VHH binders against L-Ala-D/L-amino acid epimerase. Designs and how they scored, part 1

All scores and structures are predictions.

Target 1, 347 residues: L-Ala-D/L-amino acid epimerase, of Pedosphaera parvula (b9xek4)
Amino acid sequence: MQIKFWPQDLKLAHTWTIASSVTSGSDVTSVGIVQLTDRDGTVGLGEAAPARRYNESTPGSLDFIAKVDATKLSFDNIEASMKYVESLASGQFAAKSAINVALLDGAARKAGKPIYDLLGLGFRNNHHVTSFSIGIDKADVIRKKVLAAEQYPVLKLKVGAADDKANLAALREAAPQKWVRVDANEGWKTKEHALEMIEWLAQDKFIQYIEQPMPADSNPKDIAWLKARSPLPLFGDESYHTAKDVDHCAECYHGVNVKLCKTGGISNAYEALQVARKAGLKTMIGCMIETSILISAAAHLAELCDYLDIDGNLLTTNDPYLGVTAEKGLLSFASAPEKLGLRVRAK
Structure headers, positions and changes below count from the first letter of each chain, unless a header shows other numbers; antibody chains are not in Kabat numbers.
F, E and O stand for the ipSAE by ESMFold2-Fast, ESMFold2 and OpenDDE, each averaged over both directions (binder to target, target to binder). V2 = 0.75 x the mean of E and O + 0.25 x the DockQ between their complexes.
Where letters were taken out, [cut] stands.
The coordinates of atoms that the task and the answers printed are left out; those that the model quotes come from them. Centres of patches stay.

## First folded at step 1 (VHH)

Design a01 (framework vhh_8fcz_2)
Fold by ESMFold2-Fast, scan of step 1:
Structure a01 (fold): chain B 347 residues (1-347), chain A 121 residues (1-121)
Amino acid sequence: as target 1 above (347 residues)
Amino acid sequence: QVQLVESGGGLVQPGGSLRLSCAASGFTFSSYAMNWVRQPPGKGLEWVSGISGSGGSTTYADSVEGRFTIIRDNDKKMVYLQMTSLKTEDTAVYYCARDLYEWGSGYFDYEGQGTQVTVSS
């Protein structure tokens, strides 16, 4: 097998800011693309979208990928391939995700199936709804972003900064009855402040849940205290990396958010979603800012999810790939030109 | 790394019964569908039966339906194949195989030594 990899700059439609980066916004981000090619001509595509929150960067991901010996990878043995990759370093979740996605793309192509069928899940076109994210910004900018996102039936509002109440008010001026999911990205530092904010948010009739109100490294007793008092469901994001975190999250949250670049790919995400569901947790799958490669990879797991937040490619203007679409928030592979594997092709 | 250890094979007469066992380790057993596949002498691998991670659904190849039963015990990390009304054409090395993910994936990881089943008079 051969491996090829390169950086890909993504241009954002708007400056992007979340609680963990509130002091800095950006209009460009970079991801790593991986292509695996077998001797029989089978190709697999993957992508690494690293997050600073997990001490990862695109240069770091590409440096890791450069150390991978492609002769130890096989589309016919994903587990042995990933065992080798995982042994090379701790962390590197985004880079490991890129290799895992590429391996599954190739394996599914060899099996004559899309990944969702390889996993036994299937996929219902025009059934799954993704939210559309509105980052932290000034009220006037929030209002303009919400108006531009009119087609999307559900919005995800990033909070966890000084002007949270003004930002929701600006959203409601533009969209008075639109369903909203709120993501604090670890921004509320005490259980008392978090409860105050959640009680205020609960006055709004159209809020579905609150994601990661407090830092993941908060005392679990404090998070459980908040869960017991919260009028809205709480979802763990930064608190739920892999299936190993399920018991902690079952005590602290009503649901969990799985991300490919947080857990290390489709294989680990599948396990993380399955064990969460078996523990009685609601599940969602989210994303970073990504191309259609990772967004489509996440969409292949949609049948295991109660909620979807896979809009990362929709926040960019120069996605170089075609895959799953989200017209009016409804996910569909119906127009994807590729029928097998990841169901993704270069434009 | 996945470890799968099969046992319970042997020589049996036509119409007889055998119970195969597979001990699994190295992964979250209940999160994976498990399968039995077999390789008759001089032929390729043939899928026999599958069971979902929860044990809530089972399926069988047409050639064995009504004669074989697949069972799992998630607490013991075991999967079993109860074989009845055995035929000479059931002669094969039997492998337990982990599905890549859940039932219906169509991709298996064969990390067992296998157990020989011979049906002969």
Scores: ipSAE 0.000, ipTM 0.099, lowest interface PAE 21.5, mean pLDDT 87

Design a02 (framework vhh_8fcz_2)
Fold by ESMFold2-Fast, scan of step 1:
Structure a02 (fold): chain B 347 residues (1-347), chain A 121 residues (1-121)
Amino acid sequence: as target 1 above (347 residues)
Amino acid sequence: QVQLVESGGGLVQPGGSLRLSCAASGFTFSDYYMNWVRQPPGKGLEWVSGISSSGSTITYADSVEGRFTIIRDNDKKMVYLQMTSLKTEDTAVYYCAKDSYWDESGYFDYEGQGTQVTVSS
């Protein structure tokens, strides 16, 4: 086995009009790309999109990948390959995700299957709906962004800031009956304040759930107190890294958000989703700002999810890959030119 | 127009301390993640620390964990970086950076000249 890896800069769209994003902007995020090549020429692609919240960075992810001995990796034995990779360092979830995704891409290609079939899940085109994220800004900018996102049936709104009520009002001015998912991103410091905010949000009949109302390191008894009183479902995001967190999350939340770069790839995400479902938790899969590599990787797990929030590539202007599409929020592999593995190829 | 103005840099001996300040204007400061990033001589940008809009989530690069503290004051629209136990490797131009997108994704916009920190014996 041979490994190639490099950083990939992604450009972000900043301004929305009624028709489309107007400005490409100068803002850039960086992800790490991994390519594994077996002796017979089989290729697997993966991607690392690290989160600052977990003390990870793209240079750090690439430094970790540089330490991986590719001769100890095999598309024919993902378990042994990942056991080796896991042993090299604690953490490094984004970098471990990149290697795991690449290994599964190659394994599925060798098996003559897409990853969703290798996993026994299947995938229904035009069935799964992703939410679309609206950046927070001044009320008039939010209105313009919401109008530009008209095609998407579900929006995601971040709260936990000073202008929460004005920002929701601006969204509702532009989209009075559109479904909304709210992400507090650990923003409400006390259970009393969190309950007050959730009760206010519950007056809006088109809000589906609240993600991570309180800090993940809050007293579990306080989070459970909130869960017992919440009129809206609560989903743990920062609280649910891997399957090992399932018992805590079953006490504290109605559902969990799994992210490939939070849990360490498709294999760990599959386990995390399965154990959550067995514990009676609703499941969702989310993303960072990512190329079609990681977005497609997440889409391969869609049949295990009640909700999807995999719009990271839609927020970029220079995604170098083709994979799953999200026309009007509906996920589809129907137009993907690659039929096997991850179902992704370079543009 | 987004404006971020850094100050507080200077020359300091190894093991010393400095406090950097960033004054923000032109956006709703309390809605955004704020970051400190740095550029050492002859190298690319390196992320240093981040703080969520409410201040409840704080993160640090491994190289500065335990030595630096990020603080924000939403009323004053300020973010600070308290640096202690400074090393020669901390020599860099330090920039204050706003997240370009509200999700904690690891990219940001910034402007201005930054503030130079030089750690020398």
Scores: ipSAE 0.000, ipTM 0.223, lowest interface PAE 14.1, mean pLDDT 85

Design a03 (framework vhh_8fcz_2; at its last look DockQ between E and O 0.01; V2 from the best seeds 0.00; counts 0 for: pae E 14.5 > 2, grease 28.6 > 24.2, off the site)
Fold by ESMFold2, look of step 2:
Order: sequence, then C-alpha cells, then structure tokens
Structure a03 (fold): chain B 347 residues (1-347), chain A 121 residues (1-121)
Amino acid sequence: as target 1 above (347 residues)
Amino acid sequence: QVQLVESGGGLVQPGGSLRLSCAASGFTFDDYAMNWVRQPPGKGLEWVSGISWNSGSITYADSVEGRFTIIRDNDKKMVYLQMTSLKTEDTAVYYCARGDYYEFGSYFDYEGQGTQVTVSS
C-alpha cells in the first residue's frame, strides 16, 4: 500500500485578538490529512485533528504516521492493520484516527458501500440534528451571530470561563427560546460551584444538557455527587476517551461524548458508542475543528447517537473537502459527491 | 478609551510570591470578564486565569491551579493575580486582558502593556 500525508491549516470563521497582537489567538488550527492507496488503485482518506488538551499536535501526529510501514496495512483487514498501528506507540489517537478512517473509506469503497452500510447502521437523511457553536464576542456581536444562526435549531454555548452569565444573557436577548447545549470544558473546579452554575442554567428552561462540568481528573465521588443532584443531564467528554472508560462514566454522568480523535478512529468510536448504550448511557458524537473528512466520518455513526455536535467544518472558511451537509442543522448525505466509502471528495 | 495598567512584577526566587495588579479605566468594568495571560521568553501568549464580572465564575490554567488566585474588586476597578509557589517556568510578561477564554477560541479585545515576572535563583 502507498501512504501519503500532509498538514492542512484550517481558518476559523471567527477569531479572537489581543489588542497588542493579532497572532496571539487561535484564528488558525492545523490538521493532518492521510491518503492510502492500495495496489488496485483504491483510495482512502483520513484526517488527524489533535487537541492540545491531550498533549497531541499536528507535527507529532505526522511524525507518528511517518513511522507506519504501509506494507502492513490492508483495506481487507482493518483489525490487523490497526493492531499493528497501535503497537507502534501508546497514545497518538488523532494519528491513529486518520489511519483508521482512511482504511474504512477504502474498505467500504471496495465493498461497494458507504461506511454506514458497511457497519450495518444505515443513515436517515435530514433526521439527525447537529448543534452549531456561537463564538463568544461583545454582546452586540453575539446578538448578531445568534440572529444569523436562526436556521439552526440548537446552539452550543461554551461556559466554564469567566462571565458565563453575561454570555448567556447576550444569547437570550437575541434568541429567548432557542435550545442550547452547554459545554463547560472542565471549567467548574469544585462540585459546589458546578452545582450552583448548573442550577442557574436550569432556570433558563431551554438548556438540553451540560458537557464536562468538572475536570476529568476530579475525585469521582465529587462528580457522582454532582450527577445525583443535577437538574440537567451531564455528559462526560474529556472523561470518555475510549470504551474502557464506560464504567467510570456510567457512575459519574448521564451520557458520554465520543470523538473520533479521542478513540483513534471509527472502529473504536463504534465500540465506544455501543458499550455506552449497553451501559444505559445517552450517547453523542462530537468533534474538533475538522474538515469534511472527519465530520463525514462522524456522521456515518449517527444512528448510534442520541445527540450530535459535528459542526467543526462549518466553523472554518477553507474546508477543502465536500461530504455530509448540515443545512438547517440537519445532516444529509443526499448531495454528497461520492456514493461509496466516506462519501467525501476534494473540492 | 479602554486602559488596562499592570503592575507588581519583579524578580523573585523559586518558591516565592508576588501579587500582580491591573487598574482598569475607560469602560464599565463590571460588565466584563477579566483575564491574566502571559508570554514566556521567546514563546507565544498563554492564558493563565479568568474571572467573571461578579467573581461567580473563576478559571485557571492547569499549570497554575492551586498556586495562583485571581481576584477582582469592582469598586476599585482592579484585578489581581496572587501568585505563590513560583517556579522558573512562570517567568513571563503578564498581561491583564478583557474578554473570555474558551477551548477552541477566546476573545480578548484589550490588553495592557504587561508587567515582567522573573523567577530565578
């Protein structure tokens, strides 16, 4: 097999700026693209979207991919291929995701199926809803962005930073009754503070759930204490990395957020979603800032999810691929450029 | 219009303490979240801590949690950063910034000139 890989910079549709430096914010992020080609000429595409939170980077992901002996990969045996790849290092989940997604794209193309049919899941167009993230800004700009996002039935609001109450107030001025999913990103450091914030959010009446209220490394008894008292559903994000975390998360949360770059690809995300469902957890699939490659990859698993938050490519200006669409927040492959595999093609 | 003036930096030994101050003017101070960010020598900016308008939400970077405390006084229009157990890795120019920090992006629309903190023997 032939392997090619390269970095791709993604430009956010909105950025932050410090008055003394434009280059100090996160107005660009980088992903790694992987292309596998077998002897038959079948091509599979994959993507690595590493996160600093997990001590991964795009250069590190590409360095790992450079170690992979492509002659040990096969579209005909994804399990053995990934066992080899996993043996090369612990961690490197974004890089492993890129290879796993590319292997499944190629395997599904060879089987004459889209990935969701290869997995036996199917996909119902215009049934699955993704949230859409509103960037934080001055109150006037937040109101304008929320009004411009009217088509999306659900918004995602980041909390756990300073001034959460003012940010929600600005959103509610523009959209008094819009459904909102809240992500605290480990931002509430004590169970007492987290409960106070959750009880405040519950007064809003239009909050669907809260992701990762406390740090993942918090005392599990504190997270379970919070779960027992919370008036809103709690989801583990940073706490749910792979299927191995399911017992911990079942005790601490009402649901879990699976991401391809946390699990190391579609194969492990499929397992992580299935074991979570068997444990009685609600499920969602989320994303990083990603191209249509990973966003489409995540969409192939949508039938295993109660919720979706896969807007990562919609937050960029330069996604170089076409795949699943999210018009009005409704996911569809109906106009995807490919009929097989990942259903993704370069623009 | 908007002005943020940092002070209180200096040279300290590892394990020492400092309190940084930020004097704010030119805006309605208690309408905004406030933050500390720092720039280590030869590096980019790194977020340190944030505090909401009424001190109801306080956040810290993992590298400083348990050692630094952010405080605001809306009557005096001041933000403070109480630093303890300082390490050589804390050496940086520290800036007071208006706005919020989030996982995949932050908005800081104003910052001051900074105050130098140097931690060395």
Scores: ipSAE 0.000, ipTM 0.220, lowest interface PAE 14.5, mean pLDDT 87
Fold by ESMFold2-Fast, scan of step 1:
Structure a03 (fold): chain B 347 residues (1-347), chain A 121 residues (1-121)
Amino acid sequence: as target 1 above (347 residues)
Amino acid sequence: QVQLVESGGGLVQPGGSLRLSCAASGFTFDDYAMNWVRQPPGKGLEWVSGISWNSGSITYADSVEGRFTIIRDNDKKMVYLQMTSLKTEDTAVYYCARGDYYEFGSYFDYEGQGTQVTVSS
């Protein structure tokens, strides 16, 4: 097996800001791309989109990938390959995701199947709807972003900063009846403030749920207190890294958000979604700012999800890959030029 | 496989009331938002009301707010529409629909056969 990896800069259509980065926005982000090639020429593609929230960075992810011995990897034995990769360091979830995605891409290509069929899930074209994210910004900028996102039937509004109420008001000026999912990204620091905000949001008839209202490291009793009183469903994002967090999240939230670069790839995400569903939690799959490689990887798990927020590539202007599409928010592989594996090809 | 069966329609006079029922089968009912949509004679589909998977979010079209109430019973896999103060403009075939209502489109993946509501003298 040979391994090739490199950084890829992604240009954002608008400056992207969430609660944890209110004082800093960016027009550019960077991801790591991984390509595995075995002796018969089979290729697998993967991607690392690390988050500062988890003490990860693109240079750090690439440094980890550089230490992986490709002779220990095999498309014919994903379990042993990932056991080796997992043993090299704690954390490194984005980098481990890149290797896992690439391994499953190659394995599925060798099996003559798309990944969703390798996993036994299938995929229904034009059935799954993704939300489209609107970041924290000034009211006039939010109005312009909402108008530009007219084609998307569901918006995800980032809150958790000053003037959260003004941000929703600006969205509603542009889209009075559009469905909205609200993501506080750990921005409401007390249970009292979180409840106040959620009760205010519940007066809006078109809010579906609230994601991560309080910091993940908040006292679990305070989160459970909030859950018991919330008029809207609460989803854990930063609180749900892997299947190991399921018991905590079952006590504190109505659902969980799984991300490939949070849990370490498709294999771990599949487990995390299945375990959450078995525990009675609703499931969603989300993303970072990513190319079609990771967005398509997440789409392969769509049949295990109640909600989808995999719009990271839609926020970029220079995605170098073709994979799953989201015309008017509807996910489809129908036009994907690659029929096997990840169903992703370079442009 | 997935099936939605509406019932409860009929002929009523203006100002009257009806309760529509929708029985769902073939899927995990409490994983989905449920909606009522209607089609008046000679017109397109009009969204009427929606209810989230856990009843935590309930919404109504302006034309029916205050007059209609949507209810779901996850144990029985049922969704209901209680209609009061009916107007001639409420005459339509009413469909139960699985999925979320969106401002820029109706992204329902399944609809039932419908139940006719006629409001006239």
Scores: ipSAE 0.000, ipTM 0.171, lowest interface PAE 18.0, mean pLDDT 87
Fold by OpenDDE, look of step 2:
Structure a03 (fold): chain B 347 residues (1-347), chain A 121 residues (1-121)
Amino acid sequence: as target 1 above (347 residues)
Amino acid sequence: QVQLVESGGGLVQPGGSLRLSCAASGFTFDDYAMNWVRQPPGKGLEWVSGISWNSGSITYADSVEGRFTIIRDNDKKMVYLQMTSLKTEDTAVYYCARGDYYEFGSYFDYEGQGTQVTVSS
C-alpha cells in the first residue's frame, strides 16, 4: 500500500459564521485529501475535514497522516488497518476518518460494489433530502442567502447570536413555508435561556428540530431538564462524538447528529448510527465544509438516517470532485461518474 | 421511454416452481438496481428481492429467503426471479421495479404492468 496526501483549499460561496465562532469569519477553509493505492493499482480516496471545536486542524491531520506506515494498511483487512491507525493516537478523528474512508473506497472497489452495497444498506436515489445551511449573518444577507437557496426545500439556520430573531424573520420573509432546522452550536449557555429561545422558535410551525442548544460540557441534568420541557425535538451534535456517547445522549436528546470527522470514518459512523437507533434516538448525518469525497461518503449511510445535512460541498465554489448530487436537495448517485466505491471522481 | 415488461406468471400447485422474467428498455440498464415486488390480493405492495447493477449485492425478503433467486443479465437487459417451493401466500401480481433498494424500504421510479402468479391446489 502507498499513501499520498495533500491539503485542499475550499472557497466558500459566502462568509461562514456560527455561534461557537470556531470557523467564523472565513472565506476559505482547508481539508486534507488522502489517496491509498495498493499493489494491484486499486485506489481509495479519503478526506480529513477537522473541526477546531475538537482541537483538530488540517495541518495537524496531515502531520498525523504523515506518520502512518502505509505498509500496515490493507483493503483486504480494514479492521486490522484501523486498529493500527487508532493506536498511533487517541484523537485525530478527522485524519483517521480520511484513512477509513479511503480503505472502504478501495475495499468496495475491489469487491465490485458501491460502499452502501458493501455495507448492505443500499441507497434510494431521489429519496433522501439534505438541508441547506444558512450561516449567521445580518438579516438582509440572510434574506439574500435564502432566496439564493430557492431550490432547496429544507433549510438549516444557524443561531446562537444576538440577531437570531431578526434572522429568522428574514428567512420567513423569503421562505414563508419551508421546513427549517435550527442549529445553535452550543450558543445558549443556560437551560433557562435555551428554553426561552426554543419556546420562541416553536411559534414557527415549520421548525423541525434544534441542534445542540447548550454547550456539550453543560450539566447533563440541565440538558435533560431542557429535553423534558422542550416543545421541539433536540439533537445532540457536539454531545455525540461516537457510539460511546449513546447513553448520555439518550438521556439528554431526542436525536443525534453523526459526522464522519467526529467518529473517525464510515465504520464508526455506521456503528454510531446503529447504536443510536437501537437506543430509540432519531438519527441525522451531518458534515463539515467538505469536498464531494466526504459528502458522498456520508451519503452512503443515508438509509440509517432520519435526517440528512450533508451540504458541505454545496457551500463551496471549487469542489474538485464529482460524486453524489443534491439537485433540489434530493440526493442521488445516478449521475455519479463512478459506479463503485465512493462513486467519486476528480473533475 | 422506460419500459419494464414482466412475464412467466401462471397457475402452479403448492411446492411448485416458476421463473419470472422482466425485459427492460429505454434506459441504461446497468446504471440501476432492479427489484421484484408483489401485491397479494387485498394487500399492499410488498418488496420481494433486489439486485444491484452488477449483481454485487443481492437481498431478499424474509418470507422468500431460501426459496427465491434473483438474477440479472446486463447484456440482455433482463432480470429474473426463480421461485421454488411456492406457497399459497405467494399468490400475487409480481412487478419488476427499477430503483435502488434497502431491505427495510424501497424507492422505485418505474415498474412494469405485472404478471399474475397463483399458487393453488
Scores: ipSAE 0.000, ipTM 0.254, lowest interface PAE 12.7, mean pLDDT 92
ESMFold2 (binder alone), look of step 2: mean pLDDT 81; pTM 0.837

Design a04 (framework vhh_8fcz_2)
Fold by ESMFold2-Fast, scan of step 1:
Structure a04 (fold): chain B 347 residues (1-347), chain A 121 residues (1-121)
Amino acid sequence: as target 1 above (347 residues)
Amino acid sequence: QVQLVESGGGLVQPGGSLRLSCAASGFTFSSYEMNWVRQPPGKGLEWVSGISSSGSTITYADSVEGRFTIIRDNDKKMVYLQMTSLKTEDTAVYYCAKEGYDFWSGEFDYEGQGTQVTVSS
């Protein structure tokens, strides 16, 4: 096996200010791309989109990938390959995800199947709906972004900062009856404040759930206290890193958000989703800012999910790949030019 | 581990000047864009200025253009914000940030406490 990897700059669709529609260097992020090639010429693609929240970065991910001995990897034995990769360091979930996605892409290509069929899941085109994210910003910018996102039937509103109530008001001015999912990203530091915010949000009848209201390292009894009193379902994001967190999350949340770069790839995400479902938790799959490589990888698990928030590529202007599409929020592989593996091809 | 340490804030009168500094570690500084962002009291995060990895592309928010200057020193792994003609509305906690806005966390990719700038008589 041979391994090739490189950084890929991604440009965000919107500048931070509303004064200009021109994209600048300040609106750039980076991901790591991995390409595995075996002796038969089979190629697998993967991607690392690290999060600062987990003390990961694109240079750090690429440094880890550089240390992987590709001769220990095989498309014919994903389990042994990942056991080796996982043994090299603690953490490194984004980099491990990149290797795992590339291995499954190659394995599925060799099997003559898309990954969703290799996993026995299938995929229903135009059935799954993704939310579209609206970040924390000034009211005028939020209104502009919401109007620009008119095609999407569900929005994900980021809160957890000083102006949470004003931000929802700005969204509602532009979209009075659109379904909304709220993500506090650990922003409400006490159970009393979190409950007050959730009770206020519950007055809006078009809110589906609240994601990660309190810090993941909060006292579990305080999170369970909040769960017992919450008028809206609570989903754990930062609290649900791997399947190992299922018992904690079953006590504290109504559902969990699985992310490939949080759990370490498709294999671990599949396990994390299945284990959560068996524990009676609702499931969702989310993403970072990513190319169609990771967005498509997440879409291959859609049949295990009650909700989807995989819009990361839609927030960029220069995605170099073609894969799953999300016209009007509806996920489809129907127009993907690649029929096997990850169902992703370079533009 | 990415670490960004801001300094240089303080209390200044309207029309005054301050230079903010940000010391970066834990990543290949010369490979990433750097940004300054601020959070005024009772408001959300507000992007101020950005500078490309080489320093060749520089951008400013309309509210600060002509008054603020962003500078980077790749050898010292530092980014600076030279602020002049300060106004009361510039009062905020200032953070330096690696790369752009993180829509998933609702924050910029930044570390540390920031540095408080108060413009008041």
Scores: ipSAE 0.000, ipTM 0.115, lowest interface PAE 21.8, mean pLDDT 85

Design a05 (framework vhh_8fcz_2)
Fold by ESMFold2-Fast, scan of step 1:
Structure a05 (fold): chain B 347 residues (1-347), chain A 122 residues (1-122)
Amino acid sequence: as target 1 above (347 residues)
Amino acid sequence: QVQLVESGGGLVQPGGSLRLSCAASGFTFSDYAMNWVRQPPGKGLEWVSGISGSGDSTTYADSVEGRFTIIRDNDKKMVYLQMTSLKTEDTAVYYCARDQYYEDWGSYFDYEGQGTQVTVSS
């Protein structure tokens, strides 16, 4: 086995603005790409999209990947390969995800299957709907972004700032009856304020759920108090890192958001989704800002999910890969040129 | 173990010149294309220049074409970046990177060094 890895800059799409403002480094992000090749020429492709929230960065992910001994990796033994990789350091979930995705891509190619079939899940084209994210911004910018996103049937509105109500109002000016998922990203610091906001949001009949209303490190009894009183379902994101968090989340939330770069790859995400479902939790899979590599990897798990927020590549203008598509929010591998493995290839 | 050690960076005034060096070890140097990439403060990595394993072919980013020259000495296992007419926007950490696939110059690397800082300022 040999390993190649490199950084990939992603340019973020932005609404056309009439302003003195100029695009800066804030409009670009970087991910790590991994390619594994074994002795018979089988190739596996993976990606690391680290988050500062978990004290990870692209340089740090690439530094970790550089220390991986490729001779310890095999497409024929994912479990032993990942046991080795996981032993090298604590954390490094994004980098570990890149190795795991690449290993499963190669393993599935050798098996003559797409990953979703290797996992026994299947995949229904044009059945699964992804949301499209609208970030925190000034009301006029939000309105423009919503209008530009008209093709997407479901929007994910980021809240957790001072002007949350104005931001929803701006969205509704542009899209009066569009389904919305609200993500507070730990922004509401008290249970009283969180309940007030959720009760206000519940007056809007087109809101599906609230994601991570309070900080993940809040008192669990305060989160459970909120759950018991919430008129809308609550989903844990920052609270659900791996399957080990299932008992906490079953007490505090109605559902959980699994991300490949939180769990450390497809294998752990599959486990995290399965144990959550067994615990009676609704499941969703989300993403960071990612190429079609990680977005497609997440899509291979779609049959285990009640909701999907895998729009990270749609927020970029220079995705170098072809994989799952999301025309009008509908996920499909039908046009993917690769038939096997991850169903991704370079443009 | 593959090692790349960059040197030659420093503080230089606009319009000045610097020569960066990269010493390679742990692999058959002439089998690999070599690249220079840079990371300006607060920005992502930018590919700068590439040179084939033989040294017969070179390529440059539009921003540096005509101002920078990449050369290599396979006997000494060195790759160099001769920079002239330096601009403030050339300020960055410069990295030397190994790439075996000529057609994919600057597109991926199986190793990068620790970098050398170039600051263009008065």
Scores: ipSAE 0.000, ipTM 0.094, lowest interface PAE 23.9, mean pLDDT 85

Design a06 (framework vhh_8fcz_2)
Fold by ESMFold2-Fast, scan of step 1:
Order: C-alpha cells, then sequence, then structure tokens
Structure a06 (fold): chain B 347 residues (1-347), chain A 122 residues (1-122)
C-alpha cells in the first residue's frame, strides 16, 4: 500500500463566520487530500477537513498522515487498519477520517459496490434534502445570501453573536415561510440567555430545531435544565464527537449531529448514528467546509439520518471533485460519473 | 403503492416464543432498512429492531437484545422478528416499518398496516 497526500485550498463564495470563530471570517479554507493505492492499482480517496475548535489544522493533519505507515493499511481489513491508525495519537479526527474514507473507498471499489451498498444501507436518489448554511454577517449581507439561496427549501442560519434577532429578521424579509434550522455553535454562554433566545425563536413557526445552543463544556446540569424547558428540539454538535458521548447527549439533547471529521471517518460515524438511535436520539449528519470527497462520504450514510446538513462543497467555488449533487437541496448520485466506492472522481 | 402486512402475533405464555412476519410490496425492498416498532397498551411507540437493506447490519433496543432476532429475505420481500423468552412487558401491537429520513419527520420510519397483536399472559 502507498499513501499520497497534499493540501487543497477551497475558495469560499462568501466570507464564512460562525460563533466559535475568533477572527472576523475568511475567504479561503484548506483541507487535506489522501490517496491510497494498493499493489493491484486500486485507489481510495479521502479528505481531512480539520476544525480549529478541536485544536486541529490542515498542516497538523498532514503531519499526522505523514507518520502513518502505509504498509499497515489494507483495503481488505478496515478494522485492523483503523485500530493501528487510532493508536498513533489521541484526537486527529480529521486526519483519521481521511484515512478511513480512503480505505472504505478502495474496499468498496474492490467489492464492485458503492460504499452505501457495502454498508448495507442503499441510497435513495432525490429523497434526502440538505439544508443550506447562511453564516454570521450583517443583515443586508444575510438578506442577499438568502435571496441567492432561493433554490434550497431549508436554510441553516448561524447565530450566537451580536444581532441574532436582526439576522433572522433579514432572513425572513427574503424568505418569509422557508424552513430554518438555527445553529448557535456554542454561542449562548448561559442557560438563561439560551432559553431567552430559544423562546424568542419559537415564535417563528418555521424553525425546526436549535443546534448547540451552549458551549459543549458547560455544566451538564445546565444543558439538561435548558432541554427540559426548550420549546424547540435541541441538537448537540460540538457535544457529540463519537458514540462514547451518547449518554451525555441523551441527557442534554433531543438529537445529535454526527460529522466525519469529529468521529474519525465513516466507520465511527456509522456507529455513532446507530448508538444515538438506540438511545432514543434523533440523528443528523453535518459537515465542515469540504470537497465532494467528504460530502459524498457523508451522503453514503444518509439512510441513517433524520436530517442532513451536508452543503460544505456548495459554499465553495473551486471544488476539484464530482460526486453527490444537491440540486434544489435534493441529494442524488444519479449524475455521479464514478459508479463504485465513494462515487467521486476528480474534475 | 407501499404496503406492509404484518402477521404471526397471538397469545403466548411468559418464556414462550413467536415469529412475526412482514410482507412488503410497492418499493425496492432491498434498498431500505426495515424495522419493527411496537406500541404497548397505554404507552407510546417504541422502536424494537432494525435491519439494513442487504441484511448485513442489525440493531436492537436494549430491552430486547439477546432475546429477539430480526431477519429478512429479499427474494421473498419478507422481514421477520424471531421472539424468544417473552415477558409480559413485550405485550404490544407490533408494526413493520420502512425507513424514512425526510426533513419534516422527526423519526426514522413510515408506519404501515394494522400491525399484529402480541399478548404475553398467563
Amino acid sequence: as target 1 above (347 residues)
Amino acid sequence: QVQLVESGGGLVQPGGSLRLSCAASGFTFSSYWMNWVRQPPGKGLEWVSGISGSGSYTTYADSVEGRFTIIRDNDKKMVYLQMTSLKTEDTAVYYCAKDTSYLEDSGYFDYEGQGTQVTVSS
């Protein structure tokens, strides 16, 4: 087995800001791409989209990948391969995701199947709808972004900073009755403030849920207090890294957001979704700013999800890959030129 | 049109066994997770078990794990629930359910048919 890896800069259509960002926003983000090739020429592709929130970066992810001994990786034994990779360091979820996705891509190609069939899940074209994210910005910019996103039936509004109410008002000027999901990204620092904001948001009849209202490291008793009083469902994002967090999240949230770069890949995400379901939690799968590699990887798990927010590639102008599409928010592999594995190819 | 027809329920003593069947039609059966859910008297719906489209993956509620086995036969378009060591708290109407992940649904399932009654009593 050989491993090749490199950074890939992604250009954003709009400056991207969320509540957990310290800086005023950015026009460019960077991801790591991984390519595994075995002796028979089978290739697997993966991607690392690290989050600064988890003390990860693209250079750090690539440094980790550089230390992986490719001779210990096999498309024929994903479990042993990932046990080795996971033993190399704590954290490194984005880098571990890149290797796991690449391994599953190659394994599925060898099996003559797309990953969703390798996993026994299947995939229904034009049945799954993704939300489209609107980042934190001035009200006039929010309105412009919402108008540009008219084709998408569901929007995800980032809040948790100044002017949350003005930002929703600007969205509603452009889209009075469009379904909205609200993501505070840990932005509401007290349970009292979070409840006040959620009660205000609940006056809007077209809001589906609130994602991560308070910091993940808040007192669990305070989050559970909020859950008990919330008029809207609460979903944990930063609170739900892996299946190990399920008991905490069952006490604190109505649902969880699983991300490949939080769990360390498809294998762990599959487990995280199943364990959440068993605990009575609603599930969704979300993303970072990503190419079609990770977005398609997440789409392979769509059949396990109540909600989807896998729009990261749609927020970029230079995605170098083709995979799952989201015309009018509807996910489809029907036009994907690759029929096996991840169902992704380079442009 | 999607149709799910459950059968195999009945009255059984505690410690007994039953096998429930679900006949599916109107959709590409092997492409969907299939589930069993139940509604005990005076309670809400409880998810019991699920099986992937290929049959390679199964999941169970804690209350039934080790006692129930979900099986599917894609050629016959059938899902089964093999129930052993039945307890009085297993008394419920059992429904076969096709998976769903649509935006406005806050659950995984489309519930179909009239269900099949399982009564565990002495």
Scores: ipSAE 0.000, ipTM 0.129, lowest interface PAE 16.5, mean pLDDT 86

